# Designs tried in a protein design chat: VHH binders against Endoribonuclease YbeY (ybeY). Part 1

No score or structure here was measured in a lab: all are predicted.

Target 1, 156 residues: Endoribonuclease YbeY (ybeY), of Chlorobium chlorochromatii (q3are0)
Amino acid sequence: MSLELCNSTRQAIPNKRLLQAIRMVVQGEGYEIATITGVYCGNRMSQRINRDYLNHDYPTDTITFCYSEGKAIEGEFYISLDVIRCNARHFNVTFEEELLRVTIHSALHLTGMNDYLPEERVAMQAKEDYYLQLLKTQKSISPQKSTDNAIFSCNS
Structure headers, positions and changes below count from the first letter of each chain, unless a header shows other numbers; antibody chains aren't numbered by Kabat.
F, E and O are the ipSAE of ESMFold2-Fast, ESMFold2 and OpenDDE, as the mean of both directions, binder to target and target to binder. V2 is 0.75 times the mean of E and O plus 0.25 times the DockQ between their complexes.
[cut] marks letters that were taken out.
Atom coordinates printed by the task and the answers are left out, and those that the model quotes come from them; centres of patches stay.

## First folded at step 4 (VHH)

Design s03 (from n1 with G106T; framework vhh_brivekimig_d4)
Fold by ESMFold2-Fast, scan of step 4:
Structure s03 (fold): chain B 156 residues (1-156), chain A 126 residues (1-126)
Amino acid sequence: as target 1 above (156 residues)
Amino acid sequence: EVQLVESGGGVVQPGGSLRLSCAASGFTFSTYAMSWVRQAPGKGPEWVSSIKGSGGSTLYADSVKGRFTISRDNSKNTLYLQMNSLRPEDTALYYCARQYTFYYSTGSRYVTFDYSSQGTLVTVSS
């Protein structure tokens, strides 16, 4: 069982809160963690992954790789902190709220949830809202801000 | 390190049968959907068949449906392709493939395959 977060940038992120969010989603959806790696990166890495694997030459907020099909999840996701910052401004929310929402979204994809169709996107959004609100009521860790000075080792 | 090693290819006459095997290592085999992909001389790769990690669901290309059977033994980390009623057009290099699924936040989902570079050659010839 391994849940690892990796930050390839010098941008501070709320590590404990992100780990809490991922565990909450996986457990809430009835799954277990075998191996999950979350990579928080900049636009260059996000754009390169999007180009190399999906043949799209632009950065995106997240790309999720699901390797498992059963109850125990094996997978990884990549989140662009630069895109999160841009989206937070656009949606008029805090950087931390947008980061948690996109992390929750990635974790939902790891459980096999799709958002192809408009109705699937509505269902995904409802689950994002549900877990984000549930996370806001948790008292296990102090509320964290993006100025948290936790920097992880990646293959950077 | 993920390893996929195909075997069981050979030369058979039209109407003959072969059973291909793929030995998998370096990952939890039972949790991944697996596929067979083939490439005929001078042509691009063609998906042949897929099987769910549990073995409960199978899919086949129209060109092989009713003739080929995909199966797996999760206790042995092995994928199989039973090929019956072989035709000259089945002549190809056959690859074992592990499925990868990619998701975007915009709702796009892509399925692709991690192929072994080795493959196993099947020749159907009189």
Scores: ipSAE 0.027, ipTM 0.432, lowest interface PAE 5.4, mean pLDDT 81

Design s04 (from n1 with G106E; framework vhh_brivekimig_d4)
Fold by ESMFold2-Fast, scan of step 4:
Structure s04 (fold): chain B 156 residues (1-156), chain A 126 residues (1-126)
Amino acid sequence: as target 1 above (156 residues)
Amino acid sequence: EVQLVESGGGVVQPGGSLRLSCAASGFTFSTYAMSWVRQAPGKGPEWVSSIKGSGGSTLYADSVKGRFTISRDNSKNTLYLQMNSLRPEDTALYYCARQYTFYYSEGSRYVTFDYSSQGTLVTVSS
């Protein structure tokens, strides 16, 4: 019932498309949203999370926490916009496309999909491609009043 | 906020039994896997048992398998650990823990625990 995005950076992000992508993945994989929070942050915040949770001292593009099991998802993810921008340039794709791909990747993790083994990575990449293509071919919808779609400042 | 309050610890003789309870609040209890974790004096934490949110699947550490039973009552937001045939080696602080999985972009998957700071003390002594 709650899907919220938080952007702690000065970088603009396509909020409506990110929310659409998350809903598309969750529903397409046969799950429901109980509470999902997506946090879009800079390298410093990403490094802090890595240090506190993983005992790492480097940024990563995404970290996903899945709290629930079963059909209704409770979880959160953190995406480093600085890493996304770097990766987009390296792979010669747009910032928005890379951001959508990584957001889809995080949503797939929230459904319990693993990518540790080589065959699991191939399967996850195929799902990423599938949902990106669906998102591209979906007709645009006129802006509407939204409930449970909150964009707010990070850090209280 | 998430709160986990353990109870039911005490002093018991070897071969005895105890039932631990954990009252949970601040989250949708039925959607989370729950675990019991223990820490003996001077040792690191040891995972004891886990149960799925639905209650249908349970796992046990080899050291307690066949002696302990984990269960839950989702209508009461309560987790239980029935401890039978207790041994001196079972002496520890017992923590109720909310279990979750996290992933990061390198593909690694980790199961981890968010547990109480207080615990309940179980002492098995002659």
Scores: ipSAE 0.014, ipTM 0.384, lowest interface PAE 7.3, mean pLDDT 79

Design s05 (from n1 with S105P G106S; framework vhh_brivekimig_d4)
Fold by ESMFold2-Fast, scan of step 4:
Structure s05 (fold): chain B 156 residues (1-156), chain A 126 residues (1-126)
Amino acid sequence: as target 1 above (156 residues)
Amino acid sequence: EVQLVESGGGVVQPGGSLRLSCAASGFTFSTYAMSWVRQAPGKGPEWVSSIKGSGGSTLYADSVKGRFTISRDNSKNTLYLQMNSLRPEDTALYYCARQYTFYYPSGSRYVTFDYSSQGTLVTVSS
């Protein structure tokens, strides 16, 4: 069993809380962790992955690779912290809340949940809200302080 | 190390048959869906067939349905493609591919392929 997070940026992230969120989603959906790697990166890496694999030349907030199809999950995801910061501003939520939501979203994809259809997107968002609320009520670590990225521009 | 090694290509006449093999190593083969992808001279890659990790479900491109059969032996970490009733248009370099899924926040789901750079050449010529 391996669950690892990599942060290729200089921006601090709540590692223990993110790990808790991933475990909560995987177990809550009835799955087990074989090998999951979460990579937190900048726009440049996100754009490169989109370009190389999906023929898109723009950043997205997350890209998820699910390698397994059984109960023991093997996979990885990539989350752009620059896009998370931008999303947090647009939705008027904290950086941490948006980061947790997108991490939960990525973990849900690893369990095989799709959001291709409009009804699937509604179901996915409901699951995101459910796990976010569950995580808030089941705090086992000290709250993290919000950090604003004054240098990042959402519309650059 | 993750490795996929294709074999079984060759030269056959139209209407002939070939069986391709792909030896996989460096990952838990049985947990991955596997695919065959081909590339004809001067054309882009074309997906040919896929099989789930358990072997219970298969998919085929319309161009090969009824002629090709994909199978796997998880105890040997090997993927197969049985090609029957071969046509000149089947001439291509054939790649064994590990299948994985991309998800975007918009709900777009894409199936893509991590395929070997080696390939095995199949030539169908009269």
Scores: ipSAE 0.006, ipTM 0.247, lowest interface PAE 9.5, mean pLDDT 78

Design s07 (from n1 with G106S S108K; framework vhh_brivekimig_d4)
Fold by ESMFold2-Fast, scan of step 4:
Structure s07 (fold): chain B 156 residues (1-156), chain A 126 residues (1-126)
Amino acid sequence: as target 1 above (156 residues)
Amino acid sequence: EVQLVESGGGVVQPGGSLRLSCAASGFTFSTYAMSWVRQAPGKGPEWVSSIKGSGGSTLYADSVKGRFTISRDNSKNTLYLQMNSLRPEDTALYYCARQYTFYYSSGKRYVTFDYSSQGTLVTVSS
């Protein structure tokens, strides 16, 4: 069991709340964490991943890789903090709220939820809203002694 | 290190049968969907069959449906392809591959492979 976050930027992120959000989504959807790595990066890395995998020469807010199909999730996601900041301004929400929403969105993808079709997008957004509301009513409860909640620099 | 090692390839007459095996190591086999992919001489790769990690769901290409059966034994970390009623058109290099899915910002889902075996030759010839 391993859940790790990596921040390759100088932008501060709420590590404990992001870990709580991921655990909440995975548990709420009836899954378990085998190995999840969340990478918070800038536009350069997001653009490179988009170019390397999709031949798109522009950054995106998130890309999620899901390696396993069973109840124990193995996967990783990449979130561009620069895109999150732009989206937060556009939607008139806080940076933290948009960051939590996109992190929840990525975690939902790891559970196998799709959002390509219009109906799928509506269902995904409803789940995002649900988990965001749950987070507003709960404190961060990440265990201080847990070795599976390691947070590392991507450049170390 | 992830390793996928095949066995069971060979030469068989039309109408014959072969069973391919793929021994997996270096990862939790039961949590990954697995696939068989083949490449005939001078052709591109063709997906043949897939099986979920649990073994509870299988998919087949129309060209092999009813003739081939994919299965797995998670206790032995082994994937199988039972090939019956073989035809000259089934002649190809056969690969087992570990399947994964990725999603990007548009929500579109791609099913692809990260690790594959080196391939074993199946020749259907008189």
Scores: ipSAE 0.041, ipTM 0.471, lowest interface PAE 4.8, mean pLDDT 81

Design s10 (from n1 with S105H G106S; framework vhh_brivekimig_d4)
Fold by ESMFold2-Fast, scan of step 4:
Structure s10 (fold): chain B 156 residues (1-156), chain A 126 residues (1-126)
Amino acid sequence: as target 1 above (156 residues)
Amino acid sequence: EVQLVESGGGVVQPGGSLRLSCAASGFTFSTYAMSWVRQAPGKGPEWVSSIKGSGGSTLYADSVKGRFTISRDNSKNTLYLQMNSLRPEDTALYYCARQYTFYYHSGSRYVTFDYSSQGTLVTVSS
């Protein structure tokens, strides 16, 4: 069993709470973790992955690769912290809340849940809300020191 | 190291049958969907069939539906393609592939392959 997070940025992230969120989603949906790697990156890496795999030359909030189809999940996801910060501002929520929501969303994709159709999006959002609420009622995010004073834009 | 080793190709007469096998190693076979893909001379690759990791769900290309059967034995880490009522147009290089799902930017879903066998030639001729 392997669950690993990588942060290639200078932005602090709540590692323990992100790991808790991933385990909570996977177990809550009736799955097990074989190997999951979550990569938290900047816009440059997100844009490169989009370019290499989808021929898209722009960053995105998350890209999820699900390698397994059985109950033991093998996969990885990439989340752009710059896009998360932009989205948090747009939705008037904290960076940490948006980060947890998108991490939960990526974990739901690893369980095989899709959100292509409008009804699937509603179901996905309901699951995101459920796990986010469950996570918030159990523990608060640990205090962290942030050196990130940069201005982020959604219009790059 | 992921390895997919195929066997069972050959020459067969129209109307005949042939069974392809794909032996997998280096990963937990039962957790991956598997596919058969073929490439006819001078043509692009054509997806033939897929099977879920559990074996509980199968899909077939219209060109082979009712004639080909995909199956797997997870205890032997082996994928099979039973080909019946073979036609000259089934002549192709056949290979097995490990399937995975790619989710793009919250919405789009793509099925693709990360590892495939080297392929075996199936020739249908009289």
Scores: ipSAE 0.016, ipTM 0.355, lowest interface PAE 6.8, mean pLDDT 80

Design s13 (from n1 with T101R; framework vhh_brivekimig_d4)
Fold by ESMFold2-Fast, scan of step 4:
Structure s13 (fold): chain B 156 residues (1-156), chain A 126 residues (1-126)
Amino acid sequence: as target 1 above (156 residues)
Amino acid sequence: EVQLVESGGGVVQPGGSLRLSCAASGFTFSTYAMSWVRQAPGKGPEWVSSIKGSGGSTLYADSVKGRFTISRDNSKNTLYLQMNSLRPEDTALYYCARQYRFYYSGGSRYVTFDYSSQGTLVTVSS
């Protein structure tokens, strides 16, 4: 089992909180983590992935790649910190709250939850709200070994 | 019928080179981004490299950057992975994968990779 985060930017991110959010979503939806890599990047990298892999030429808040079909999730996601910052201002929320919401959203996608249809978007937003609230009310995180939930820089 | 057939696997010494190929059929190859994914014994899958449908843009995992090169020939419906400076840690079953589905909602995109190949074994001997 591997869950790792990579930050290709010079912006600080709340690593432990993001890892907690991902584990909470995956477990809450009845799945397990085989291998999940979350990449936090700038608009340029996000635009490149959209342009290069999804035939888009504009930035997005998140892109999710799922390699598994079963209960043990194998996948990765890419989140643009620049888009998160813009969205946070637009929705009048903190950067951290928007970042957690989009990270939760990406994890929900990895569990197979779709948001293609309007009713799917409503369900997705409800789950985002649920997990965000759960994170706010959670009292403690059990201590973990230093090798668990490894965090890597991807600036090279 | 979507089919991805790999070749080029084998046993090499550390520092050696190997080239994998993946012959695609049953879909319009040039319209899909393609990836190489590997799985070492007892470990989960690791994404290795991706290439846009047109072939103009590539991405690599940090573990292989500078050593591996992904390429494609759309006229031959074939994907390649040139592996140089091989290390024991590169020992794995290598798969070629196609982007299969896209989902869009507001600012979010979701895509899956379809494993049509059986995988080819690459062993870096000591």
Scores: ipSAE 0.000, ipTM 0.119, lowest interface PAE 10.6, mean pLDDT 76

Design s14 (from s01 with T101K; framework vhh_brivekimig_d4)
Fold by ESMFold2-Fast, scan of step 4:
Structure s14 (fold): chain B 156 residues (1-156), chain A 126 residues (1-126)
Amino acid sequence: as target 1 above (156 residues)
Amino acid sequence: EVQLVESGGGVVQPGGSLRLSCAASGFTFSTYAMSWVRQAPGKGPEWVSSIKGSGGSTLYADSVKGRFTISRDNSKNTLYLQMNSLRPEDTALYYCARQYKFYYSSGSRYVTFDYSSQGTLVTVSS
């Protein structure tokens, strides 16, 4: 199992919360992590991917690549922190909340969830809300869960 | 401008080795899974091997397992194929290719292979 986050920017991000969100989504949807890499980047990287692939010359908030067909997920996602910041202002939410939502969205794509059709977008947003709410309820960690988290942070 | 430039082909004896290289430019190499695809004389294209964008996962066609090794150097935007124990049936034009399934926040898209028009010729002579 490998779950790794890379931040190519100078903007601080909540690594532990992002890892928790990804694990929560993957496990909640009945999948396992084989190898997932999340890359947090600037507008220029996201814009290049759009330009190279779809002949679009504008940044997007996330692009997800899924390599696996089964229950053990292999994949990568790329999230533009500059677009997250713009979206957070537009939707009147915090940077962290928007970042968590888009990270959850990318993880849902890795489980095979689509959002091309209007009804698919509604279903995707409902799942985003569901996992974001679950994540929020775990923000204040109980002593027992704090002990569990300490064990995981120790790198065996 | 997107470019994929293959090199390293040639003529070898059965049992020999070759290393193919593919220099990529004009796109963010590290964000794409890369593949090697070959086309033997008179046949359609055959997928040979794939490697994830991060380099952490590799896949091989049954015909080359144990003989070929795919690798990449993202700092140099270069894809490699190490070919050992070459057989006459490995004779083909070899293409490096982008392979992907991807999702947008605006929708889902699936693309299989996008490879160069040039290729590099590998001939295994008896």
Scores: ipSAE 0.016, ipTM 0.340, lowest interface PAE 7.1, mean pLDDT 77

Design s15 (from s01 with T101V; framework vhh_brivekimig_d4)
Fold by ESMFold2-Fast, scan of step 4:
Structure s15 (fold): chain B 156 residues (1-156), chain A 126 residues (1-126)
Amino acid sequence: as target 1 above (156 residues)
Amino acid sequence: EVQLVESGGGVVQPGGSLRLSCAASGFTFSTYAMSWVRQAPGKGPEWVSSIKGSGGSTLYADSVKGRFTISRDNSKNTLYLQMNSLRPEDTALYYCARQYVFYYSSGSRYVTFDYSSQGTLVTVSS
């Protein structure tokens, strides 16, 4: 069982809160964590991944790779902190709120939830709102497991 | 250190059969959907077949449906492709691939593959 976060940027992120959000989504949707790696990166790394896999030359807020099938999730996601900052400003929300929303969104994708169709996007947004509210009502963060320690530096 | 090693390719006459194998290591094989992807000379990669991690669900490209059978043995970490009634147009390098789903923030969804650069060559010729 491994849940790890990697931050390749100089920007501090709320590691324990992000780990809590991921666990909450996975558990709430009836899944378990085999191996999940969340990578928080800048536009350059996000553009490279987008270019390598989709032949696109622009950054995106998140890219999620779901490797496994069944209840034990194996996967990874990449979130561009530069895009998160831009989106937070545009939507007039805090950086942390937008970061948590996009992290929850990525975790929902890891459970197999799609957002291709309009009704799927509405369902996804409702789940994002649900888990954000659930997270806000949580008074304490559980002690971290050794495999839950975040990695704050990684190669671009 | 994910490794996928294909074998079983060769030269066969039209109407012949071959069984391809893929030995997987470096990951929990039973939890991943697996695929076969082929590339003929001068063409792009073509998805051939996929099998769910549990083995309970299979998908086939229309060009091979009814002729090819994908299977797996999770106790041996091995993926198979039984190819029957082979045609000249089946001539290609065949790659074993670990399947994963790529989600884009715009709601777009893509199925993509980690696969070996080696492949195994299947040549169907008289």
Scores: ipSAE 0.015, ipTM 0.332, lowest interface PAE 7.5, mean pLDDT 79

Design s16 (from n1 with T101I; framework vhh_brivekimig_d4)
Fold by ESMFold2-Fast, scan of step 4:
Structure s16 (fold): chain B 156 residues (1-156), chain A 126 residues (1-126)
Amino acid sequence: as target 1 above (156 residues)
Amino acid sequence: EVQLVESGGGVVQPGGSLRLSCAASGFTFSTYAMSWVRQAPGKGPEWVSSIKGSGGSTLYADSVKGRFTISRDNSKNTLYLQMNSLRPEDTALYYCARQYIFYYSGGSRYVTFDYSSQGTLVTVSS
């Protein structure tokens, strides 16, 4: 059983809040965490993943791999912080709000939700809004108390 | 590390039957969808069949539908392929594969396979 976040960038991220968001989504959707690894990266890493898996040389906001099918989730996701920053500006929201939304989106994908069809996208966005609102009512978590599960270097 | 070990291949005459087995270790077998993939000499890999982690639903390639049956025993971490009414064109190396679901945030979903390099050889000849 592990939930691990890896930040390969020099940009600060709210580790404890991101872990809270992932746990909230997984538990709220009726699943358990077996092994989840979230990787927060820059454009260069995101482009390499797109090239390797999608044969596409453009950065994306997130790429998610779900390895399990049952209630105990095994999987990983990759989020480009540079794309998050760009999108936050375009949507007129904070960097943290956009980062939390995309992290929630990735966690929802790990529960088996897809967003290929228009109705699936509507359902996904509704769940993103729901969990973002739920997080908003939670106690403020200090980044200084980051004793979270396995914060490690992604470059090893 | 994930380990998949296939067995049960052999030489059989057209119309014959074989049962393939795959022993899995290094992951929680019951939570993964599993597949059989085959590759004939000089051809690319061809997906044959898939089964959901729970065993509740199965899918088959048109070329094998009605002749092959995929099943699993989660208590033994074992995947099976029962092959009936075998044809010369079924001759191939058969691989047990763990299925991954790849999601792209642009609304796309792709299925990929993680399978062993060993395989088990099935030869159908008179």
Scores: ipSAE 0.097, ipTM 0.522, lowest interface PAE 3.8, mean pLDDT 81

Design s17 (from s01 with T101E; framework vhh_brivekimig_d4)
Fold by ESMFold2-Fast, scan of step 4:
Structure s17 (fold): chain B 156 residues (1-156), chain A 126 residues (1-126)
Amino acid sequence: as target 1 above (156 residues)
Amino acid sequence: EVQLVESGGGVVQPGGSLRLSCAASGFTFSTYAMSWVRQAPGKGPEWVSSIKGSGGSTLYADSVKGRFTISRDNSKNTLYLQMNSLRPEDTALYYCARQYEFYYSSGSRYVTFDYSSQGTLVTVSS
């Protein structure tokens, strides 16, 4: 079991809260963590990944890679902190709330949830709201000891 | 490290059969969808068949449907392609590949491959 976060930016992120959110979503949807890596990056890395994998030349808030189809999840996601900050301002929410929402969104994708169709987007948003609210009400609960590590630097 | 080692290629007469095997190592085989892809001389790669990690769902290209059967044995970390009623047009280099999906923000789901075998030649003698 491995759950690791990498921050390639100079921006601070709430590592423990992000790890808690990912574990909450994966467990809540009936899955297990085999290997999940979350990469928090800037617009340059997000744009490069988008270009390299999707032939798109603009940054995006998240790209999620699902490597396994079973109940034990192997995957990774990339989140642009600059896009999160922009979105937080646009939606009039805190940076942390938007970051948690997008992290929850990425974790839901890792469980196989899709948001391509309008009705799928509505269902996805409802799940985002559910886990975000659940995370707020349970933030004082101490987690069990884990093999998870928070990584503050990674290759750009 | 991830390795996919293929075997079972060869020369066969039209109407004959061959069984390809792909031995996987370096990852939890049962949690990954797997695919067979082929490349005929002078043509681009053609997806042939896919199987879910559990083995419960299979997909086939129209060109091989009813003739080829994809299967897996997760206890042996091995993927198989049973090829029946072979035709000269099935002559190609055959690869097994590990499949993965990625999701774009607010949208599209993509299916692609990250590791593949070296390929084994299947020649159907005309």
Scores: ipSAE 0.015, ipTM 0.361, lowest interface PAE 7.0, mean pLDDT 80

Design s18 (from n1 with T101Y; framework vhh_brivekimig_d4)
Fold by ESMFold2-Fast, scan of step 4:
Structure s18 (fold): chain B 156 residues (1-156), chain A 126 residues (1-126)
Amino acid sequence: as target 1 above (156 residues)
Amino acid sequence: EVQLVESGGGVVQPGGSLRLSCAASGFTFSTYAMSWVRQAPGKGPEWVSSIKGSGGSTLYADSVKGRFTISRDNSKNTLYLQMNSLRPEDTALYYCARQYYFYYSGGSRYVTFDYSSQGTLVTVSS
């Protein structure tokens, strides 16, 4: 039914590419979007989510909530842009590449993919690499009307 | 807006039975695993039972296995708990809950619930 991104920060993010990445993962894994909300936030908001749900006061790059079990996904995820920026430096990649990777990772979690076991982490990493490369080789142009309907601001 | 409205509670003697119902709205009911959670006076919440979205798989707390049966009717957006052979220790407010899964980077998977504050009171007394 809807796919919406919310940016609660003043940092610019590539909205159309992020929406394309989410649709690509969900469709590629054989699922449909009922309602997905992606929230891009700073460390403060990520720490608040961690504190409220995990009883931890530390930042994480993403937290994903999947509300559904079937093929039509209802869920949301929260990504800390400050943690993404830190990780991009650490892994020697661009901010955009790390952001796309973590967004793909969050979408994979929404399809029910786990990374609890070492072999699951390897499989998850391979899927991240696959979709990231696929996204880079395809034209990242979404229909204007569709992306305009799916993008909103958390600040106003 | 997710709404869950519980009903069917009451006062029964030990060995009696009750059937609880939960009317769900505001989400696609058939795609969610649903649970019953109870809270006895002065105690924290205790998970009682879960059922998968399709109704094919059920789980029960050891304390209620063989006595309680969870079921659902997806055409009516309704969850049920059939409670047989009730014991004084079953006395609690009973809540129905929509089951979430959540993940974070690093590979952990957790289950959590949302539920209404209404609940339905079950009292088992001699």
Scores: ipSAE 0.051, ipTM 0.457, lowest interface PAE 4.6, mean pLDDT 80

Design s22 (from n1 with F102W; framework vhh_brivekimig_d4)
Fold by ESMFold2-Fast, scan of step 4:
Structure s22 (fold): chain B 156 residues (1-156), chain A 126 residues (1-126)
Amino acid sequence: as target 1 above (156 residues)
Amino acid sequence: EVQLVESGGGVVQPGGSLRLSCAASGFTFSTYAMSWVRQAPGKGPEWVSSIKGSGGSTLYADSVKGRFTISRDNSKNTLYLQMNSLRPEDTALYYCARQYTWYYSGGSRYVTFDYSSQGTLVTVSS
């Protein structure tokens, strides 16, 4: 019932496409939206959340909090736009494509899907690819390796 | 706002029994896994037991298996812990906890507990 996005940065994001991606994943996986908040932020906010909740002091591309169990999802996620931009450059994809992939990844976590084990990462990557294709963005989708460690700094 | 109110603690002799209750409000109780967490004097928090939202799956710490039983009544938004064969080492503040999971990029998955500041005291003494 409530799906809201917050962008705390000066960077433009494709709001309607991100909302579409989240709805598509939740519906496609057989779930419903009770309350989902997606926060798009900078490295400083991402580091603060990681430090406060996970006892890590480095930026990540996404952190997802799933509050509910069962069909009606209550949760939130935080995505670092600075990390997305860095990842897009390293994977030679557009900022928008990487942003959509990570948003889809966060939504899949909200459905209870995990990616701790190698086989779980393979399954999640397949779902990421599937939903990206469904969005029909007119962009090439480059294969991503689920075993890639996306938690790194983009400092010189 | 999530509210969890524990009750049922008290003083019992070794071998005795107690039933703890937790009244939950401010969220859809049946969609959340619930847990009991305890903190003994001078020690850190210890997870005791968990129950799935549907009530269909339960987990227990090795220290309480066979003695404690977790249950829930979703129609009353209430969580229970039946404690049998109590031992002095079971003496602790017992907290009702709402369980949720978070993830971060790279595949790490964490289970965390949102519990009240109140707790209910269980003292097992001769």
Scores: ipSAE 0.015, ipTM 0.365, lowest interface PAE 6.7, mean pLDDT 78

